# VH-VL binders against p57417: the designs that were tried, part 34

Target 1, 135 residues: p57417
Amino acid sequence: MNNLIDTIKKIENILYSLERILKQECHNLLKSKTSNEEILELIKRKKILFKKLIILSQDRLCLEKEYNIFPPYESNNKLNNYWKKIINTCLILRKLNLKNKIIMNKKFYLNQRFLELSSSYKKSVTYNLDGNLEI
Key: E = the ipSAE of ESMFold2; O = the ipSAE of OpenDDE; V2 = 0.75 times the mean of E and O plus 0.25 times the DockQ between their complexes.

## First folded at step 20 (VH-VL; framework fv_regdanvimab)

Design z2 (at its last look DockQ between E and O 0.70; V2 from the best seeds 0.76)
Fold by ESMFold2, look of step 20:
Structure z2 (fold): chain C 135 residues (1-135), chain A 122 residues (1-122), chain B 110 residues (1-110)
Amino acid sequence: as target 1 above (135 residues)
Amino acid sequence: QITLKESGPTLVKPTQTLTLTCSFSGFSLSEYGVGVGWIRQPPGKALEWLALIFWDDDKYHTTSLKTRLTISKDTSKNQVVLTMTNMDPVDTATYYCAHEPWDSEGYYFDYWGQGTTVTVSS
Amino acid sequence: ELVLTQPPSVSAAPGQKVTISCSGSSSNIGNHYVSWYQQLPGTAPKLLIYSNNKRPSGIPDRFSGSKSGTSATLGITGLQTGDEADYYCGTWDSRLRAYVFGGGTELTVL
């Protein structure tokens, strides 16, 4: 049983770390001058923590089957308390992730539009020079 | 260029505590996602994983030796320390430390030290 | 007993192909990525394959890996005398919450 409790504690710690990262991501996305390096680092850290969470989730599933106990772990007060904290944190993470995705989509649309218009303007200038030869 | 090197006593007596140090360069345990593990190999026998510590101080130990093993890190010195209590002649082995890259590809050990041989005898 | 089972030895002639199996369970190979390690005589182990079938830089493509169900396989083609070594599979085991190695396979090139 102690292996399942330890696994659940580790899951909780990863989720809390993800919460901090998503909050920092939101803060950086709302700034008008955000360095690409800062955002890319946060994306890297999310990937690392998500992979660790996948492995821990597999550990949890194996141990649940071995001990024949399942969420919300009503027969074990320690596990039940950790599970309640995990559920609350998951709800927070879903809200933060959706918020950040909406902000990113707005920025991506604007950046993509600028790149397309910049390319079109550059080609228009080239055509103008070809056509006029006088400039 | 990632390198790791094991150091510690080469001879210990039964019941003594073994302390091994892994000194490394080319990475830091302040880097997100990385870890360092310990593996041993008794003479003529298979590899046996012992313990693993990550940048965030998360730790794992092999089940059979869990009560005898302690793993810790000193990030400022680029060192990881393994202690094993109550040494026995069956613990005679070459001890390796190894780098664990926490990328998206699962757990594995991509860089290994050359190992240090520890003999347990009276 | 070992958690991951490998044949104790395999052999083949230079230029031929050999495969080395690694048999586990759903708590390890079935749900986690597999890696393979080469240990030349008198040396430390070296990573050969990670993520089931990926080669680190410097490993020639005559080394390959795969997995199916709860088993993994290392393939070596174009055998050379320099390939004589011990080969270990390794993966995470979720029941033990530990990394586990197979028992090792001694490859002899006749």
Scores: ipSAE 0.714, ipTM 0.868, lowest interface PAE 1.0, mean pLDDT 87
Fold by OpenDDE, look of step 20:
Structure z2 (fold): chain C 135 residues (1-135), chain A 122 residues (1-122), chain B 110 residues (1-110)
Amino acid sequence: as target 1 above (135 residues)
Amino acid sequence: QITLKESGPTLVKPTQTLTLTCSFSGFSLSEYGVGVGWIRQPPGKALEWLALIFWDDDKYHTTSLKTRLTISKDTSKNQVVLTMTNMDPVDTATYYCAHEPWDSEGYYFDYWGQGTTVTVSS
Amino acid sequence: ELVLTQPPSVSAAPGQKVTISCSGSSSNIGNHYVSWYQQLPGTAPKLLIYSNNKRPSGIPDRFSGSKSGTSATLGITGLQTGDEADYYCGTWDSRLRAYVFGGGTELTVL
């Protein structure tokens, strides 16, 4: 049971780290001049955190089966409390991620428009006038 | 170029504590995704994973030795330290530290030290 | 008891193909990527395969890896005398929350 608790704690920590990264991403995206290098670094960090999260998730699932305990862990108050935190964090992450996607799409749209205006050549448009992907 | 080197005593008495240091170059434990693990190999036996530490200080230990093992890092010195308490002759082995990369599916060790042989004897 | 099972030894003549199996369970090979290591006599292990079937730089294409279900396989074609070594599979185990190695396979080139 201790292993499951520890795994859940680690998951929580990773989610918190993801929250920080997403906030940094948002901050950078809102700058007048966004650094591509900074964004790429944040993407890299997100990928790494997701790697760990996937493994931790697999650990969790395996341990749940072994201990015959499953979310929301009604039979264990400690696990239940951690799970609530995880769920809350996931909700926050979902909102942040959506926000960042919207901002990013808008920025790419603006950049695309600028390129189209500055160039004598018509290039393929990836984003529409609303800043959404055309595909 | 990534390099790792193990250092510490090569002879330990039973019940004593073993302290091994892994000194590395070519990477930093401040880098996202990076990990360093310890693996040992008794003479003529198979490899045995002992512990793993990540850049974010996340740690894992083999269950059989969890109460005896401690892994820690000093990022400023590019070092990882492994301590094992209550050494026994059965712990006689070559001890390796190894690099765990960030940019791959799954965990694995792509660079290894040359290993240091530790003998536990009275 | 070993979590990953390998044959203790395999042998073949130069130029032939050999396969080394690694058998696990759902908690390890079934859910995680497998790596393979070569250990020449008196040397440290060397990574041969990672992520089931990827080769690090410098590893010849004679070495290949595959995974199916709860088992993994290392393939060596065009066997050379220099391939004589011990080979280990490794992967993460979710039940143990640990990296685990197989028992190792001694490859002899006849």
Scores: ipSAE 0.845, ipTM 0.935, lowest interface PAE 0.5, mean pLDDT 92
ESMFold2 (binder alone), look of step 20: mean pLDDT 94; pTM 0.960

## First folded at step 22 (VH-VL; framework fv_regdanvimab)

Design j1 (at its last fold request DockQ between E and O 0.56; V2 from the best seeds 0.78)
Fold by ESMFold2, look of step 22:
Structure j1 (fold): chain C 135 residues (1-135), chain A 122 residues (1-122), chain B 110 residues (1-110)
Amino acid sequence: as target 1 above (135 residues)
Amino acid sequence: QITLKESGPTLVKPTQTLTLTCSFSGFSLSEYGVGVGWIRQPPGKALEWLALIFWDDDKYHTTSLKTRLTISKDTSKNQVVLTMTNMDPVDTATYYCAHEPWDSEGYYFDYWGQGTTVTVSS
Amino acid sequence: ELVLTQPPSVSAAPGQKVTISCSGSSSNIKNHYVSWYQQLPGTAPKLLIYDNKKRPSGIPDRFSGSKSGTSATLGITGLQTGDEADYYCGTWDSRLRAYVFGGGTELTVL
């Protein structure tokens, strides 16, 4: 069980890091001038964090099967509380990602960086019909 | 040019604590997504992964040795340190540190140090 | 019991093809990317294949990797005496939350 809790904590840390990156992205997109280097760095960091999140999500799924416990973890108050925090953070990330996509479309339409930014918005955290975290 | 080098004692007595340092150049652990891992190989035996630390201080340890292993980093010195407690003759091995890159789909180790051989004997 | 199972040895004559298998499970090979390492006698391991089938710069295309289900395969064509080495598969395992290596395969060039 402790390995599942640790995995959930690592997922929370990645989600908080993504929130910070998306907020920084929003700020940079709202500026009159946005540097090429800043945009490329933000794309890189999102890619890296999604890579870690994909791997952590596989860890969580595997441990859930091993321990025979599943989201929303109603039989375990501690895990249920963590799951509620994760869902809430994912909702925040979804709103930020949509906001940034709208700003990007208005500002960078038809340039090379639009193609790179558009690709970065394809990956988003969400939950399927079974309540599983997916990217 | 990425390079890594292991350093530390080559002879350790049973029950002592081993401290190994990985010194590297050509990358920094301030670089987003990068990690450094430790792998050992007893003489004539298979590779055994031990631990991994990432730029954000996220850490993993092999399950069988988790209570004996500590991994830490000093980003300003370009160093990663592995500590292993309660050494036993079965821990005699060559110890490697290795770079984990950021630009890939999976985890793997693309650059390795030359290794340092640690013997555990009375 | 090893998490990733490889044959302990394989052999073939110069110029021939050899394959080295790596058998795992859904917690590792099926859901994670596989890498392969070559270890010449007395040297550190060297990366041959990453992300299942990609070759780093400097690795000739006679080395190939593939994955199907819970198994991965390293292929070596045009065998040379310099290919005589130990070969390891490696990947992440989600149950252990750890990187794992196979037990290694000793390649002998006859």
Scores: ipSAE 0.824, ipTM 0.923, lowest interface PAE 0.5, mean pLDDT 90
Fold by OpenDDE, fold request of step 23:
Structure j1 (fold): chain C 135 residues (1-135), chain A 122 residues (1-122), chain B 110 residues (1-110)
Amino acid sequence: as target 1 above (135 residues)
Amino acid sequence: QITLKESGPTLVKPTQTLTLTCSFSGFSLSEYGVGVGWIRQPPGKALEWLALIFWDDDKYHTTSLKTRLTISKDTSKNQVVLTMTNMDPVDTATYYCAHEPWDSEGYYFDYWGQGTTVTVSS
Amino acid sequence: ELVLTQPPSVSAAPGQKVTISCSGSSSNIKNHYVSWYQQLPGTAPKLLIYDNKKRPSGIPDRFSGSKSGTSATLGITGLQTGDEADYYCGTWDSRLRAYVFGGGTELTVL
């Protein structure tokens, strides 16, 4: 059970980091003069976070089956509390991601490198309204 | 361009603590996505993963040695340190540190140190 | 004991093709990317394949990787004497939350 708790905590931390990155991305996209280099760096960081998130998600799913406990973890207060935070963060991330995509389409002329990086992270993780990670 | 080098004692007595240092160049653990792992190989045996540490101080340890193993980083020195307590002759092995890259879908080690041979003997 | 299973040894003549299998489970190979390492005698391991089938710079196209279900395979075509080495598969295991290596395969060039 400790492994699952640790995994969920790690997921939470990654999601918080992702939120920070998306907010920074939004800020940069809204600038009058957007730096392509900065955007590319943020995309890189998102990709990295998604990589960790995907692996952690797989760990979570495996451990849930092993321990026979599943979201929202009503039988475990600690896990349940983490999960609530995760759900809330996922909702925020979904909104931020959508907003950033809209801004990118309207204001950004993408070069080939940007498109390649963008396509890579778009395939990584999506969020639903229930807070589930879709990978 | 990326290089790693293991350093530490080559001879340890049983029950003593082993401290190994991985010094690296060509990258920094302040770089987003970077990780450094430790792997050992007993003489004539297979590779055994021990631990992994990331730029964000996220850590993983092999379960069998979790209580004995500690991995830490000193970003300012470009070093990763592995400590293993209560050493036993069965822990005799070549110890490697290795770089884990960010630009990939999975975890793997693309650059390895030469390894340092640690013998546990009374 | 071993989470990933490899044949202990394989052999072939120069110019021939060899395959090395790596068998895992749902907690590792099925859901995680597989890497392969070459270890020449007396040397540190070298990355050969990552992300199931990708080759690092400097690795010839004679080396190939594939993955299906809970198993991965390393292919070596045009076998050379210099390919004589130990080969290890590796991947993440979600149950253990650890990177795991196979038991290794000794390749002998006849």
Scores: ipSAE 0.899, ipTM 0.958, lowest interface PAE 0.4, mean pLDDT 92
ESMFold2 (binder alone), look of step 22: mean pLDDT 94; pTM 0.961
OpenDDE, look of step 22: ipSAE 0.871; ipTM 0.953
ESMFold2, fold request of step 23: ipSAE 0.817, 0.817, 0.818; ipTM 0.925, 0.924, 0.924
ESMFold2 (binder alone), fold request of step 23: mean pLDDT 95, 95, 94; pTM 0.962, 0.961, 0.960
OpenDDE, fold request of step 23: ipSAE 0.888, 0.859; ipTM 0.958, 0.959

Design j2 (at its last fold request DockQ between E and O 0.57; V2 from the best seeds 0.79)
Fold by OpenDDE, fold request of step 23:
Structure j2 (fold): chain C 135 residues (1-135), chain A 122 residues (1-122), chain B 110 residues (1-110)
Amino acid sequence: as target 1 above (135 residues)
Amino acid sequence: QITLKESGPTLVKPTQTLTLTCSFSGFSLSEYGVGVGWIRQPPGKALEWLALIFWDDDKYHTTSLKTRLTISKDTSKNQVVLTMTNMDPVDTATYYCAHEPWDSQGYYFDYWGQGTTVTVSS
Amino acid sequence: ELVLTQPPSVSAAPGQKVTISCSGSSSNIGNHYVSWYQQLPGTAPKLLIYDNKKRPSGIPDRFSGSKSGTSATLGITGLQTGDEADYYCGTWDSRLRAYVFGGGTELTVL
């Protein structure tokens, strides 16, 4: 069970990092003169975080099956608490992603697809085409 | 451009603690997405992954040795340290440190050190 | 013991094609990207393939990788004497939360 707890904790940490990155992205997008280089760097970082998140999610799913415990983890207070935080953070991330997409589209008149991390992540279980995180 | 080099004792007595240091150049563990792993290979045997540490201090250890292994990083020195307690002759192997890149979809090791041979013997 | 299974040895004549299989499970190859490594005698491993089929710079197109289901395959065409080495597959395993290597395959060029 400790492995699952550790995995969930790691997922939480990655989501917090994503939140920070998205906020930074928003900040950059709202600047009068947006640096393309900075935006690209943030995209890179998002890509990296999503890579870890995908793998962690796969770990989680595997461990859940092994331990026969599933979200929202009602039988385990520690896991349940982490899960609540994860869900809340996901909601924040969805809002931030949507906001950033709108700003990006308006400011640069670009297709929203430009904000996609990569084609390989479009089919990810953790990130959908609309930019919403799915855990 | 990326280089890694393992250093530490080449001879360890049983029950002693092994401390290996991976010194690297061409990258930093402060770089987003970077990881460094340790892999060992007993003589004439297959590769065995031991541990992995990321830029964000996220760590993984092989389960069989988890209680004996500690991986840490010193970003200021461009070093990753592996400690293994209670060494046994079965731990005799060539130990490698390797770079894990960020620009990929999976985990893998693209640059390897030359390896350091550690012999455990009384 | 071994999470990934490889044939212990393969052999072929120069110019021929060889394939090395790597068999795993849903917790590893089934859900994660596979990498391949070449280890020449007395040397450190070298990355050949990553993300199932991608080649790093400097790796000739004679080397190819593929993945299907819970198995991966390394292909080597135009076999050369210099290809004589040990080859390892590797990937992440979600059950173990660890990177895992295959048992290795010894390639002999006849």
Scores: ipSAE 0.895, ipTM 0.957, lowest interface PAE 0.4, mean pLDDT 92
Fold by ESMFold2, look of step 22:
Structure j2 (fold): chain C 135 residues (1-135), chain A 122 residues (1-122), chain B 110 residues (1-110)
Amino acid sequence: as target 1 above (135 residues)
Amino acid sequence: QITLKESGPTLVKPTQTLTLTCSFSGFSLSEYGVGVGWIRQPPGKALEWLALIFWDDDKYHTTSLKTRLTISKDTSKNQVVLTMTNMDPVDTATYYCAHEPWDSQGYYFDYWGQGTTVTVSS
Amino acid sequence: ELVLTQPPSVSAAPGQKVTISCSGSSSNIGNHYVSWYQQLPGTAPKLLIYDNKKRPSGIPDRFSGSKSGTSATLGITGLQTGDEADYYCGTWDSRLRAYVFGGGTELTVL
């Protein structure tokens, strides 16, 4: 069980880092002059965190099968509490992603290349009712 | 140009603690997504992965040795340190450190040190 | 008890083609990307293939990788005497939460 709890905590840490990056992205997009280098760096960091999240999600799914316990982890209060926090954070991330997408589209309307790059790396992180990662 | 080099004792007595240092250049653990791993190879035997540490201090250890292994980093010195407690003659091996890059879908090791051979007397 | 199983050895004549298999499970090869490493005698391992089929710079296209289900394959065409080495597959395993290597395959070029 400790491996599943540790995996869930690592997922929380990645989601927190994504929240911070999305807030930094919003702040940089709202500045009157936005550096391409700053925005591209944040896009790179999101890609890296998505990689780790995808791998951690596979770890979680594998350990759930091994321990025969599944979201929302009703039989384990500790896991249930962590899962609730993860779901709440994902909701926050979804709102931030949408906000940043709208700001970026308005600010870079005529730069087709930049908008295409941003769209290909802009993904919403969700867990469906079965607990599967959707990214 | 990425380079890594392992350093530490080459001879250890049973029950002692082994401390190995990976010193590297051409990258920094302040770089987002980058990691450093440790792999060993007993003479004439297969590679065995030991541990991995990432830029954000996220860590993993091989399950069978988890209670004996500690991995840590000093980003300012470009070093990663592996500590293995309670050494035994079966731990005699060449120990490698290796770079884990950010720009891929999976985990893997693209640059390796030359390795350091550690003998544990029987 | 190895997590990833490779044939212990394989051999072929210069110019020929060989394949090296790596068999695993859904907790590793089935859901994670596979890499391949070459270890020439007396040297450290060198990356040949990552992300199942990608070659790093400097690796010739006669080295190829593929994955199907829970198995991966390294292909080597146009064998040269310099290809005599041990070859290892590697990937992440989600059950162990660890990186795992295969047992290695010794390639002999006759």
Scores: ipSAE 0.821, ipTM 0.922, lowest interface PAE 0.6, mean pLDDT 89
ESMFold2 (binder alone), look of step 22: mean pLDDT 94; pTM 0.962
OpenDDE, look of step 22: ipSAE 0.857; ipTM 0.948
ESMFold2, fold request of step 23: ipSAE 0.806, 0.816, 0.808; ipTM 0.916, 0.920, 0.919
ESMFold2 (binder alone), fold request of step 23: mean pLDDT 95, 95, 94; pTM 0.963, 0.963, 0.961
OpenDDE, fold request of step 23: ipSAE 0.888, 0.861; ipTM 0.957, 0.958

Design j3 (at its last look DockQ between E and O 0.69; V2 from the best seeds 0.76)
Fold by ESMFold2, look of step 22:
Structure j3 (fold): chain C 135 residues (1-135), chain A 122 residues (1-122), chain B 110 residues (1-110)
Amino acid sequence: as target 1 above (135 residues)
Amino acid sequence: QITLKESGPTLVKPTQTLTLTCSFSGFSLSEYGVGVGWIRQPPGKALEWLALIFWDDDKYHTTSLKTRLTISKDTSKNQVVLTMTNMDPVDTATYYCAHEPWSSEGYYFDYWGQGTTVTVSS
Amino acid sequence: ELVLTQPPSVSAAPGQKVTISCSGSSSNIGNHYVSWYQQLPGTAPKLLIYDNKKRPSGIPDRFSGSKSGTSATLGITGLQTGDEADYYCGTWDSRLRAYVFGGGTELTVL
């Protein structure tokens, strides 16, 4: 049983780390001076934490079967409390991840539109100088 | 470029505590996702995994030796330390430390030290 | 106790193909990625295969890995005398919450 409790605690710790990373990602996505290196590092860290979470989830499932106890772990108050925290954190992470995807999509769209406008503006200036010196 | 080297006593008396140090270069335990493990191999026998420590201080120990093993890290020194209490002649083995990379889908050990042979006297 | 089962030995002539099996359970091979290690006589183990079938840089493609159900297989084609070694499978085991190695397979090249 202690192995299942320890596994659940490790899962909770990973989820809290993911929450921190997603909040930092949101902050960086909202900055006008975002570093590509910072965003890429946060993406890397998310991948690493998801790897650990997937493995820990398999540990949990295997230990649940071995101990014949399953979520929400009603027969063990300590496990039940951890499980409730895990579920709540998962809901928060889902919302935050969706928010970050929307911000990223909007930022990419605006950057593409600005690049198109910038190209058009520079083109227009060049065309005017080439065709008409009296401006 | 990743290298690991085990150091510690090569001869230990029964009941003593063995302390082994893994000194490494080419990576840091401040690097997200990275871990260092300890594996031993008794003469002529199979590999036996002992313990693993990750960058975030997350730790695992083989269940049969859990009460005898302690693993810790010193990130500033690029070292991982394994202690094993109550040594017995059956613990005579070559002890390896090994790197666990961040980029994989599963856990595995891509770089190994040369190993250090520890003999527990009679 | 040994969690992953490998044949104790295999042998084949130079140029032939050999396979080495690794049998486990749903708590290990069934749900986790398998790696393979080569240990030449008197040396530390060396990674051959990770994530079931991927080769590190410098490992020739005559070494291959696969996994089906709760079993994994290392394949070696174009066998060379330099391939004489012990071969270990390894993977995570979720019941033990530990990394586990197979018992090892001694490959002899006639």
Scores: ipSAE 0.775, ipTM 0.902, lowest interface PAE 0.8, mean pLDDT 87
Fold by OpenDDE, look of step 22:
Structure j3 (fold): chain C 135 residues (1-135), chain A 122 residues (1-122), chain B 110 residues (1-110)
Amino acid sequence: as target 1 above (135 residues)
Amino acid sequence: QITLKESGPTLVKPTQTLTLTCSFSGFSLSEYGVGVGWIRQPPGKALEWLALIFWDDDKYHTTSLKTRLTISKDTSKNQVVLTMTNMDPVDTATYYCAHEPWSSEGYYFDYWGQGTTVTVSS
Amino acid sequence: ELVLTQPPSVSAAPGQKVTISCSGSSSNIGNHYVSWYQQLPGTAPKLLIYDNKKRPSGIPDRFSGSKSGTSATLGITGLQTGDEADYYCGTWDSRLRAYVFGGGTELTVL
């Protein structure tokens, strides 16, 4: 059970990191003169975080089956508390992601320099059609 | 170019603690996605993964030795340190440190040190 | 003990093709990318294949990797005497939360 708790905690931390990256992305996108290089760097960082998140999620699923415990982890207060934080953070990420997509699309439409950036941006997305993070 | 080099004692007595240092160049543990792992290989035996540390200080250890292993990093020195307590002759092996790249979809080790041979004997 | 199973040895004549299998489970090969390593006698391991089938720079196309289900395979065509070495598969295991290596396969060139 400690392994699952540790995994969930790691997931939470990655989500917080993603939140920081998305906020920074939003900040950069809102600049009158957005730096493509800066956005590309943020996209790279996002990809790395998503990689870790995917692996952690697979760890979580495997351990859940092993321990026969599943979200929202009602039988374990510690897990449940982490899960609540995860859910809340996911909601924040959804909003930020949608906002950034809107801004990106506007920038792309108005400035052809964003063509390559847009391509890279689309490939880095691990959100569903509704903007929800798939974890 | 990425290079790694293991250093530490080559002879350890039983029950003593082994401390190995991995010094590397060509990359920094401040870089997103970068990790450094430790792998050992007893003479004539298979590779055994021991531990992994990432740029964000996320750490993993093999379960069988978790209580005995500690991995840490010093980003300013470009070093990763592995400590293993209560050494036993069965721990005699060549110890490698290796680079885990950020650009991959999975985890793997693309650059390896030459390895350092550690013998545990009274 | 070993979560990844490899044949202990394989052999073939120069110019021939050999395959090395790596068998795992859903918690490792089934859900994670596989890597392969070559270890020449008295040397450190060298990465041959990563992400199931990708080759690092400098690795000839004689080396190939594939994955299906819970198993992975390393292929070596045009076998050369210099290919005589130990080969290891490796991947992440979600149950153990660890990187794991196979038991290794000794390749002999006849």
Scores: ipSAE 0.783, ipTM 0.916, lowest interface PAE 0.7, mean pLDDT 92
ESMFold2 (binder alone), look of step 22: mean pLDDT 94; pTM 0.960

